# Designs tried in a protein design chat: VHH binders against Protein EARLY STARVATION 1, chloroplastic (ESV1). Part 12

Target 1, 368 residues: Protein EARLY STARVATION 1, chloroplastic (ESV1), of Arabidopsis thaliana (Mouse-ear cress) (f4i9g2)
Amino acid sequence: RSEKSEERRFDQKMSAHGAGIKTSSSAVPFASPKSRFLSKQEKFYPRCTPRLTGPQSRDTPPKRDTGIANEKDWGIDLLNENVNEAGTNEDGSSWFRESGHDLGDNGYRCRWSRMGGRSHDGSSEWTETWWEKSDWTGYKELGVEKSGKNSEGDSWWETWQEVLHQDEWSNLARIERSAQKQAKSGTENAGWYEKWWEKYDAKGWTEKGAHKYGRLNEQSWWEKWGEHYDGRGSVLKWTDKWAETELGTKWGDKWEEKFFSGIGSRQGETWHVSPNSDRWSRTWGEEHFGNGKVHKYGKSTTGESWDIVVDEETYYEAEPHYGWADVVGDSTQLLSIQPRERPPGVYPNLEFGPSPPPEPDLPPDQPQ
Short names: E, the ipSAE of ESMFold2; O, the ipSAE of ESMFold2 at other seeds; V2, 0.75 times the mean of E and O plus 0.25 times the DockQ between their complexes.

## First folded at step 3 (VHH)

Design c06 (from a35 with F27S T28I S31I Y32N; framework vhh_4orz_3)
Fold by ESMFold2-Fast, scan of step 3:
Structure c06 (fold): chain B 368 residues (1-368), chain A 122 residues (1-122)
Amino acid sequence: as target 1 above (368 residues)
Amino acid sequence: EVQLVESGGGLVQAGGSLRLFCAASGSIFSINAMAWLRQAPGKRREWVALIYSGGYTDYADSVKDRFTISRDNAKNTVSLQMNSLKPEDTAIYFCAAERYGSSWYPEEYDYWGQGTQVTVSS
């Protein structure tokens, strides 16, 4: 099997773990079984290499969590090609490239381009599909889907999408971005799944998050985070990470912060459950009054506790680093999608109705 | 809103075949992937098969080589061809859809149908 260049930088750290200076809650010492927490998130990306003698996949990595878009990173040029070709390599493997244009009700239009390959016996394959969609409601979508499998039964799948929702009656526009990746082993009990999403509306509301899951060596782990900004100075950020073994041991760490105009709270919990269901936990919290006073409190199941009020400046990030104006500027390919011309006297069928108000992001539930 | 409606369920003898259908309506342009999941009496919901918008398909080991999932984008339908049915395939079968892609886990699906009963007698 071939080696892929620069695989070392494949795994990107999550920003939700806190950039910048944390509060002095770390100055209050307490015991923790954190050393037993899985410090290394195992990511499994099996070797699914396209055949070298056929057409090759374009280098277009899916967006993770930055929202930074350059129109050159999009494979939109694939949708401007009119291709339908296929061939067979000397080793009996096959490859293809095709494009299409589908039309449907209510002005539906989908332009797509697909390429892929397959080994002679069908045991190894890969595909890459790019598309744009639109309709008369003002809906626009750009997407990419990639997948593959190898002769050892390893498989992987990934997608990236950008969507515009526009209601002409309410004049509300919303842009949503998402990316998903998953992989599984054909020979080991191992796999992982990652999902990222970003939502922006024209009123400045911003929501982003990620859900991750993995399994390796009889251990499973979950990692979730979210950020919510109302566009009016309110912020909510949270993270929840936990792991378990088939022997019944579980452990995790979670926290959240909520702020508006210098007033708010932070709280967290580190916990561990033994196979006999005995639970240890350490909880902490901060209540910020906006007047230079911070209430700090906490306790553990081993009897440690504190409850104090200190003089301290509150620090938090009230605005997203990337918001509506940024996403509109970076979504030129999405916004330039040309919908089908609507005949005079024909109105869009808005079966879903006007976009509802944005919903607050809900904290993750306890481990199951 | 997206609505999913299943049909094609029924009673069949072991070794027989059945074809399930799922019709999608509403804001279907937001759907990335569609799947079939099933729930037998007293058991958890389990994933059976899925098809992504790009055409990729995947199957649970218990049904691989017996079931085939397919999609007709012009009719906004997905179907599940079930061959060589076994009594242990008896369950309520649900059609489900994912807006931001698909995964192995029932809890990751955004839209669900009401379900259709499949009963396989020995």
Scores: ipSAE 0.011, ipTM 0.440, lowest interface PAE 8.8, mean pLDDT 72

Design c15 (from a35 with Y100F; framework vhh_4orz_3)
Fold by ESMFold2-Fast, scan of step 3:
Structure c15 (fold): chain B 368 residues (1-368), chain A 122 residues (1-122)
Amino acid sequence: as target 1 above (368 residues)
Amino acid sequence: EVQLVESGGGLVQAGGSLRLFCAASGFTFSSYAMAWLRQAPGKRREWVALIYSGGYTDYADSVKDRFTISRDNAKNTVSLQMNSLKPEDTAIYFCAAERFGSSWYPEEYDYWGQGTQVTVSS
């Protein structure tokens, strides 16, 4: 009934001991409702708060995550069932489960499981594919892809992947997590798109971000953010959110911070433009010199301004709240992937030896 | 070194068929979405077809039911089968890669090939 309840219903793990799988009709489980967008618009308009009429200071920025699901929510058990079956539900809808195993060059191996369903008339359908991949370079991957459509012409697609890259010679490992979701209306000029990523390496380098875009008839919005940590105390964080209407109203809020060893800056702007092209803006900045003093400045189009130096300590997050040790601990399924055994004398991407003999034709690694 | 190399372009008569190929190297191909985009003379690049890492495909309305995109993760290749070609399909065709890809924002592709010319005569 709520967008969250609908979303969770579609994300549930399907472990069928002989039970049929029911299809959803006329549902787009992760569509952004119109009222949600309107609430976001209101947050961008200037409000009568202390921050709008006086000196602006930012506390430590709020913690962010990408919303990528925890590994525990994976359908990994589906890869172990090795089942090929199909059936028809009492309502005339059909369902199927299939599984396969593909091999390729350089020790490539893919285990996959797919399930799906269709309404009796074929007007609604959904598909869910889970996979586990590896090769001889130390590459390992877990992934899922889900898609569907309904009789109204609405369509939706999502994916989630977790990938390990490992260099045997340097012992440097990286784990990348990513997710992408989109939904499109078949009856309205409406849709939304989101992508999210998290990247970690064994030396503490961390990169996280998201890009979100959407439209509901006369209104469009963009939301982007990023965080970068070098593992050595440097941090860069930024957010940029912007929206507009067909009538020419636009509004946005953006900020960034850059710090290293207590020295750095923060700056931002909240703005809106009316249909008459009248612009309101409030800009602010902080310069942190690492000496217990902070230069704070700002101005607005309504005439407020400040340029002051205050005695205060610099507060910022120099390290991510979730990093390499955390992701390694949460990636037990990824790390337990068993690669194909490497034959003696065969090295991935090693250029000093003669070329090996041609391999026999192999089946495709990805089902179509 | 990341590289995308297109092939299979050429001159063909209206109503004919061509198959384009893209060979990829230098990145984990199987985890990337692969796309074909085209640019006609004097026009902006437009998205044509996309295949996601899990095999889901999406097409521009102008090419639906005529073009088919496919991939072979074992060989690090993506191909575009073009049937019922029209003079309006004349363009340079580019192979592109993105972690997830999007028909909404083709400018966000991570890697691009050099392009292959397709010319459809009346």
Scores: ipSAE 0.052, ipTM 0.582, lowest interface PAE 6.6, mean pLDDT 73

Design c20 (from a35 with S103P; framework vhh_4orz_3)
Fold by ESMFold2-Fast, scan of step 3:
Structure c20 (fold): chain B 368 residues (1-368), chain A 122 residues (1-122)
Amino acid sequence: as target 1 above (368 residues)
Amino acid sequence: EVQLVESGGGLVQAGGSLRLFCAASGFTFSSYAMAWLRQAPGKRREWVALIYSGGYTDYADSVKDRFTISRDNAKNTVSLQMNSLKPEDTAIYFCAAERYGSPWYPEEYDYWGQGTQVTVSS
């Protein structure tokens, strides 16, 4: 069943990117193999985030009437209490909770809380760690790390972090958010890894991106995308997806677009490489000059080509790809941070807002 | 300037132990994932161990249960404790830093050290 379960994950709906953008490349000839090739390619780029082992994670954390909505929220609240405790559930599984803080040079402080559990026979275990780090420069980091493994060697891991950097002299702030997730099989050469990030500065510069990698059934695949705003009206978006087999076949699809005030370009390539290194590709592009005319061009290695200028209004809306809240849940705690005036000699710690709202329809044995 | 400086390499007999250190400067160390990779003569560079800012560790199958990676965020250092060394562990060991971390694609790492030689004699 493990193979059927893994295959079902790859049949899930794909993450959409670049919503609200109308590409003019659809107006030019672009027949199969691109359509068939992309459909096959897309099947291997699912957005797969691991879940905690449901029965174990539901049973293993202490059941408490604490007013905390769910276990995702529990960790943040636990940073405000310094408790070390452990126990055994009725089914023989064990759980623990520990907390502490570390101090270092330049006012470094790390406040952390960890909880975890292990099945009765040690055949499965999980851990969840929350931390908050700061120093005298105004650096602040909030993070969480979750992981689990079983006796067959299967494992999963995820983390996310929000970081504030401040320049002491210019009083400029930079905010970074990141999330990484992975899962590996202990019995099969199969697994996946994804990372996602976004960065902002006080002047409106923004960078977002994600990288995904996976392997299943002697096939490996990569999916990358990026999105960049310079804070002055320039936008860059791109995607690059490709796959290969152990037999040496490779294929991919990539595109990028760059715009400022209705002027810009789009371009892309769909490609295939046979095991004997024969390469097929089809490239396309558009140049938008903001004057009601668009230059469209393209070619393939099999002799197809076009190079035309058409009368067409450029439709472009720079819609973000998936954001922080879609990756890690409620992130309102850091989204509205502005640089704060610092007291003389010491940079203040960030003050985080209230706990996230309760998640609806939690299991009966957990607080809502 | 960003720097990663490795130390602790040397010559050791099979079955012995070594501890490698990497001193980092010029970036916010505590928010970076830190990794050790190695390159044996005539072979490709391979990933060995990874530690994220939260303390999660991951290891290549060839070194699992023999090597332990750890970090000290107060001192901006990462270390690799190598036990039960084998002749096939002979390689130049590199320290590397990556903001988001990827055990699958070391070529995407942000910063690299110059490496330290480890030689294990039979």
Scores: ipSAE 0.047, ipTM 0.553, lowest interface PAE 6.2, mean pLDDT 68

Design c23 (from a35 with Y105F; framework vhh_4orz_3; at its last look DockQ between E and O 0.21; V2 from the best seeds 0.00; counts 0 for: pae O 8.0 > 2, placed apart)
Fold by ESMFold2, look of step 4:
Structure c23 (fold): chain B 368 residues (1-368), chain A 122 residues (1-122)
Amino acid sequence: as target 1 above (368 residues)
Amino acid sequence: EVQLVESGGGLVQAGGSLRLFCAASGFTFSSYAMAWLRQAPGKRREWVALIYSGGYTDYADSVKDRFTISRDNAKNTVSLQMNSLKPEDTAIYFCAAERYGSSWFPEEYDYWGQGTQVTVSS
């Protein structure tokens, strides 16, 4: 359906955007990151523990560019009883496992489990924490946090959350998913970080995006992008990527598009800044007026220029490939979290008239 | 109404210790990353430490091994233990909260306290 159509639509649009470029030269290379983080942690042997059915990511760093995993990929399996145990393996390494239930106001409950391992000399270690949270507002949360380090000083950290929330004003259901991932070298000036999010509501509003950062010695890079669907036909997409060196060279590209009912625009820039702060750039744009004509234009500091109108059908992703129905179907563990039982004294409907609007949840610092 | 209220600031001699506290209300505290940031007169605000909702901590290089951040989800509090204080640590310290907080994006916090002054004398 629309997922495959969007892929083919992007390919088609890329080929159509080649018009209007003047005679080009190869004076300045395209800006791209020159390096990526390399981790020495990939073949880290597993820590020994009495619970061998848990996740296997405890002995390896997270991978880059993997987005947000589904809840089944984690295999979250929380204990129902409080546990606090520890032990030592034959090789002198140690392990622990603990769990608990935290209770709070307004029906808040957090079921959690934590485990970890540590080498004999303490030079390497890992920790994993899982949780389920809920309260009486309809809030539910499922989450994971994992971290580790080795004797070379490398470290890594990853978290994932899935949240069900009802907006206090509209009482509209919303699901949010997010992940954060990072790794840092202990022997090089190298590391990377990624933050990913997805937000969905029951009316079709969808927001997705990522912020990424990386560094290898003298080079750093940033990547940001976002997608927004308002559920009523409006679409916004954008990217902003750049890299820099310690010598002061910076380069990047960015673009955005905004569409509604076949009418909208695209625009972008590729740029380069020399160590002396001289800026080179190439900009482009498209205006789509919904009549089969597209105004394409652009210019560069190297003399490229175009300003033409072409016959072209407007194509863009009008609906998200993955939306509310999909996230609900993939969030069965989140949705199955049972809230804490409501205490005695909840007043029944007396049937004297229409039910009042749902009572909003009060902030913790106010009486309820 | 979201509130973050800092306390525990004051005047201390170099080499001394101080513990800051931040009381939070008006949001689901246990789901948020909590951070301390500071701003010296005439300087840009800088992050100091943060603690993620799952308990993982991260610190600015300038305070690593001297400062310890911790949280109490049952009491909705976060604290910053500050040891081996230097005159360079003099600043207004702010408590901040963000669902997906990060040291990589220190100005992206949703909620901020009003700050507490820490002064370290030589």
Scores: ipSAE 0.191, ipTM 0.618, lowest interface PAE 5.4, mean pLDDT 76
Fold by ESMFold2-Fast, scan of step 3:
Structure c23 (fold): chain B 368 residues (1-368), chain A 122 residues (1-122)
Amino acid sequence: as target 1 above (368 residues)
Amino acid sequence: EVQLVESGGGLVQAGGSLRLFCAASGFTFSSYAMAWLRQAPGKRREWVALIYSGGYTDYADSVKDRFTISRDNAKNTVSLQMNSLKPEDTAIYFCAAERYGSSWFPEEYDYWGQGTQVTVSS
């Protein structure tokens, strides 16, 4: 695996051990909230100036990772500590730990552990909840939710989840990973939101994506991307980023690529709209016919254009760098979840649904 | 086969309370974000409240501190407790579900109910 992936896994394990030990202390001081605004502006670098004129030179699409593989906190060991306790620290802040176990229809089972704290005046607080879920349909889930607020009214929330869906009849499994994060200012119109997802099935189908949004200093920005692999050689990748100001200036950059067996296309657009609605754009495209020749074309509103055929090998990433075998290996906690014992003769109400990939079906409502 | 079925709507006097319920089936309810949206006569749908799979909640400014959203993952239900109702709260209320739902993208939902009428008389 990559050096970065191994380093992240090691850090995750170390962090989990340290967090678990300190969190189990009999007095947990109120934690300082981390910054939520500055890191997001650095992830998107909006520019009001168009890119340099000339033929499109973006040959290789950027590699996209969701950032959730091997980056999730452990904390799951806390589910094995059946602790309900609360107290007050010497500074007047309060803390609590609680745990629960919920049972429902069709074998639904949820084990959860929650911890949190509040400042002495209640103006600042934080909460962290961990859970595992399962039922008789082959569903298993691990999750965490963290949130907090400070005395200035700033608030933040984040979650990550891993979900297994498994069809016993087809022996097909699907694993989904997701994360969502947000923060909002209490004193100004500023905030950000991000979500990421990764989905994998046992046949090599893979889908990844992210949506990001933020506001700061009367500017809003959006970043979206997706990747899809069908497990049979088809790939679709795309990115769409744009920003706007309250003065009415907007700008963006987007592209997509679709390939199968050396044949496909890439295309994109960089654009800018002034407050008076004057639009500038530059579009580009590539058509790959699988015969050692590539058609490259493009144009701009300022008169630049090209339309050429070059001798060039078609190159693209046909398969994800992280796939089913990797995610199974990294989801040992998810896979080890023990569902409730199913009584003899009781089977989940499974509907035969469209394929692929299957989702676990919820059982019908039980009459009261 | 996804279904969301709302109930609990009706007529109430200003200052009164109502509790709406939504029964869900056909998807992994406990993994989904659940939302309530409303559509007043002659207006577009607007988002009211959202509860994430972990229990965290977001509210529209117009209903904050008056409405409370909650969920019961063991029974596949979401509810909306509406207090201090105003004539402006008169609308058809819809239950909606989204796997990665967010208050930042409240109009983008995978599944919708048929709606339940809430009328608040002055």
Scores: ipSAE 0.744, ipTM 0.897, lowest interface PAE 1.2, mean pLDDT 76
Fold by ESMFold2 at other seeds, look of step 4:
Structure c23 (fold): chain B 368 residues (1-368), chain A 122 residues (1-122)
Amino acid sequence: as target 1 above (368 residues)
Amino acid sequence: EVQLVESGGGLVQAGGSLRLFCAASGFTFSSYAMAWLRQAPGKRREWVALIYSGGYTDYADSVKDRFTISRDNAKNTVSLQMNSLKPEDTAIYFCAAERYGSSWFPEEYDYWGQGTQVTVSS
């Protein structure tokens, strides 16, 4: 009945019906509600006894970032010596610190360190794990996991990893980074999530991207973007940002570009959808012919339109600002991971020298 | 083509148990984090349990100590053992997968199954 009528009107009402909300719809995607997880002032770390010095307490969520960290930003330092320590601070909180090695088939080794703490009543907890992995295929991995909760009911989880491997069919070296952060409030309907990745190979192929999400007070927002360089002059970039309410109002904007040798296109859309499925949109595009001519066009459901050809030089970034040479230079700890030394007389098989059975791909604290 | 197929849903009495299975294909299963999520009638889809590619698990508070997630990388399956079921657990249960991380937020998973109904009565 009324649902059928609204659907038909939505399909045919791509016209002049407008939220004249183009620029004053300054509820731009960046205007997403701020998270309760705004930066707090750093607290003094808790006092501990002089004889039993524990790690600094971690009782606040991580901060949001503008990009993925490199290994230097983390300051990963794994000791060769096994550690197994625990203690209690003067305020009754407990802590532990341990390290070790896991071994497996084909030269697999995971060096790891783990530490954590807990308040005396258990209302606050935190754990950090760091690791280096390698095997005889040339695989190397460096990683971090952090998690915790506090007495205010907030909780968080953060991972970062960097890997080196050779592509199976091309045999090219490849470095990949990935990171995740998330946090949520225990007393508000609030939370956020960030995921980042970067991939590089020795011939200049580069892929980067991020997914971001946030929620506050029955409003949610997303931001996604990616860039792809094939190392031969082809570039693809895109963004997609949108928000919605629980009542069904949705809005957003997106754009993309693809270029090779000065030839390519850009296009985008700004849109709004009402709870009854009525859609307003404004689309635009550019076609770049590589000859100084650019076709620019666009339209909206409210009747705005343009379609012109102009004289304009094409500009776009044909190469990544951060590529293979940069990531190799910033991955010295990863690249310096020493694989397990082969013992004499064990090379052929297990009958002549035992090796550990295959192990799960886990550090002692499951970061992945 | 990526495919996640849930099974094992059904009608069960309160206090009973049920085990859900999810069979995965079309991607490198051992590299993905897996999760179970659920949606009750008229409610928002919510996270229930997750298991990282390396085996770390986490659970929503409402199911902690009653549900257990596990994975079998050799068979490309993830399962959810649900014990001490309550009427509040009635929902469509979805299997989901994500690469590069695992999320408490349903909106961030890459792949989804079509779901299996679980109904808890009495």
Scores: ipSAE 0.012, ipTM 0.515, lowest interface PAE 8.0, mean pLDDT 76
ESMFold2 (binder alone), look of step 4: mean pLDDT 84; pTM 0.855

Design c25 (from a35 with E107D; framework vhh_4orz_3)
Fold by ESMFold2-Fast, scan of step 3:
Structure c25 (fold): chain B 368 residues (1-368), chain A 122 residues (1-122)
Amino acid sequence: as target 1 above (368 residues)
Amino acid sequence: EVQLVESGGGLVQAGGSLRLFCAASGFTFSSYAMAWLRQAPGKRREWVALIYSGGYTDYADSVKDRFTISRDNAKNTVSLQMNSLKPEDTAIYFCAAERYGSSWYPDEYDYWGQGTQVTVSS
């Protein structure tokens, strides 16, 4: 149905989006409901009280900040306090702080600090845990985990981690950062979840991605994106977003682009499925030859098609090189973690250590 | 080699208790979310309980307040304490691991065990 296709236009800027990539492409227009879905998802997240930096007072309830960068930078100092204390505030709310030190196989060591509070009637509560981990493979990890619930029965959870994988014999090192967040309603079937990661190696290889999911008002939506940079000018970016209703309507938009020095391709699909399983789609592609020519092609289930070559200039600006030095500066606390002393003649089990980055041309899930 | 090995399954009377264990090897256990899922005869696999790397736990409504998931990072084990068992809890129980695990989509797990049978008689 043409009315349905006109109502589902994809933003061309989003389809061609890429830091350092500029184009005057006249690909088929698309408009994604991304902003609308994300706005609903963000509004569902419970508001967290800002957390005061420094020691918690017995007279003041703890407050927290959901800003992950700020918490990463200062909260790790709490691991050095080694406190175990609890108290009750003027309003009847309670708070606690505790710490621990766990040891395990292969030199595993975890130092952690946990704090939390609850209302006087127990209807709301929160916890926050900070940790550092290491073992004899060169593995190091910093993390934080927060969770809570309110008097309405809503609950939320989030975590952030920074990890170093290092093989001391191969000189290969990789840093991974990740975050996961979720919130769930206590009174209705509604909630959201997201995870985000970025990975860097010593040669400038970079991989970033996110998966987001949500449900509200009998509608569910999924958003995924990924970005890969090889440190040598190659860029791969992709996005896949789709939604469904409990009435059985589904729709989505997906695209990918691959560029190296002004040469590359883009392709995508916008699709819709009615409750009766009737599917409409429009697929499109572009091939950029770096010579002032662009091949544009596509088709729809309604029989529209095109296959043309146009004069169009593609500009490719290489993204800033995110090499090891750029990550090390931000990872001073991670790198300062002291592993357990390894006794003479004891060798680490490197099964837990880094492996080379996956090769893009050989996906593990390919049958054969 | 990555392995997840479940144990502790068996036959138990309704109202009884059972504790399942999962021993993990071949990956950095402490950084992974660990989950228990079950599959009853003739039904699809369903998520039961999950524990994240930081210790946060989540449970399916059908087992909330009856089951408790816990982990021991020093021993690379996860366990599921099952109390007040019902005939409806009869299933094969699977241990699973995922770096970025979620109760929203239980099929997104990296590693799976072979499963252990739990039978609850009336």
Scores: ipSAE 0.206, ipTM 0.639, lowest interface PAE 5.1, mean pLDDT 71

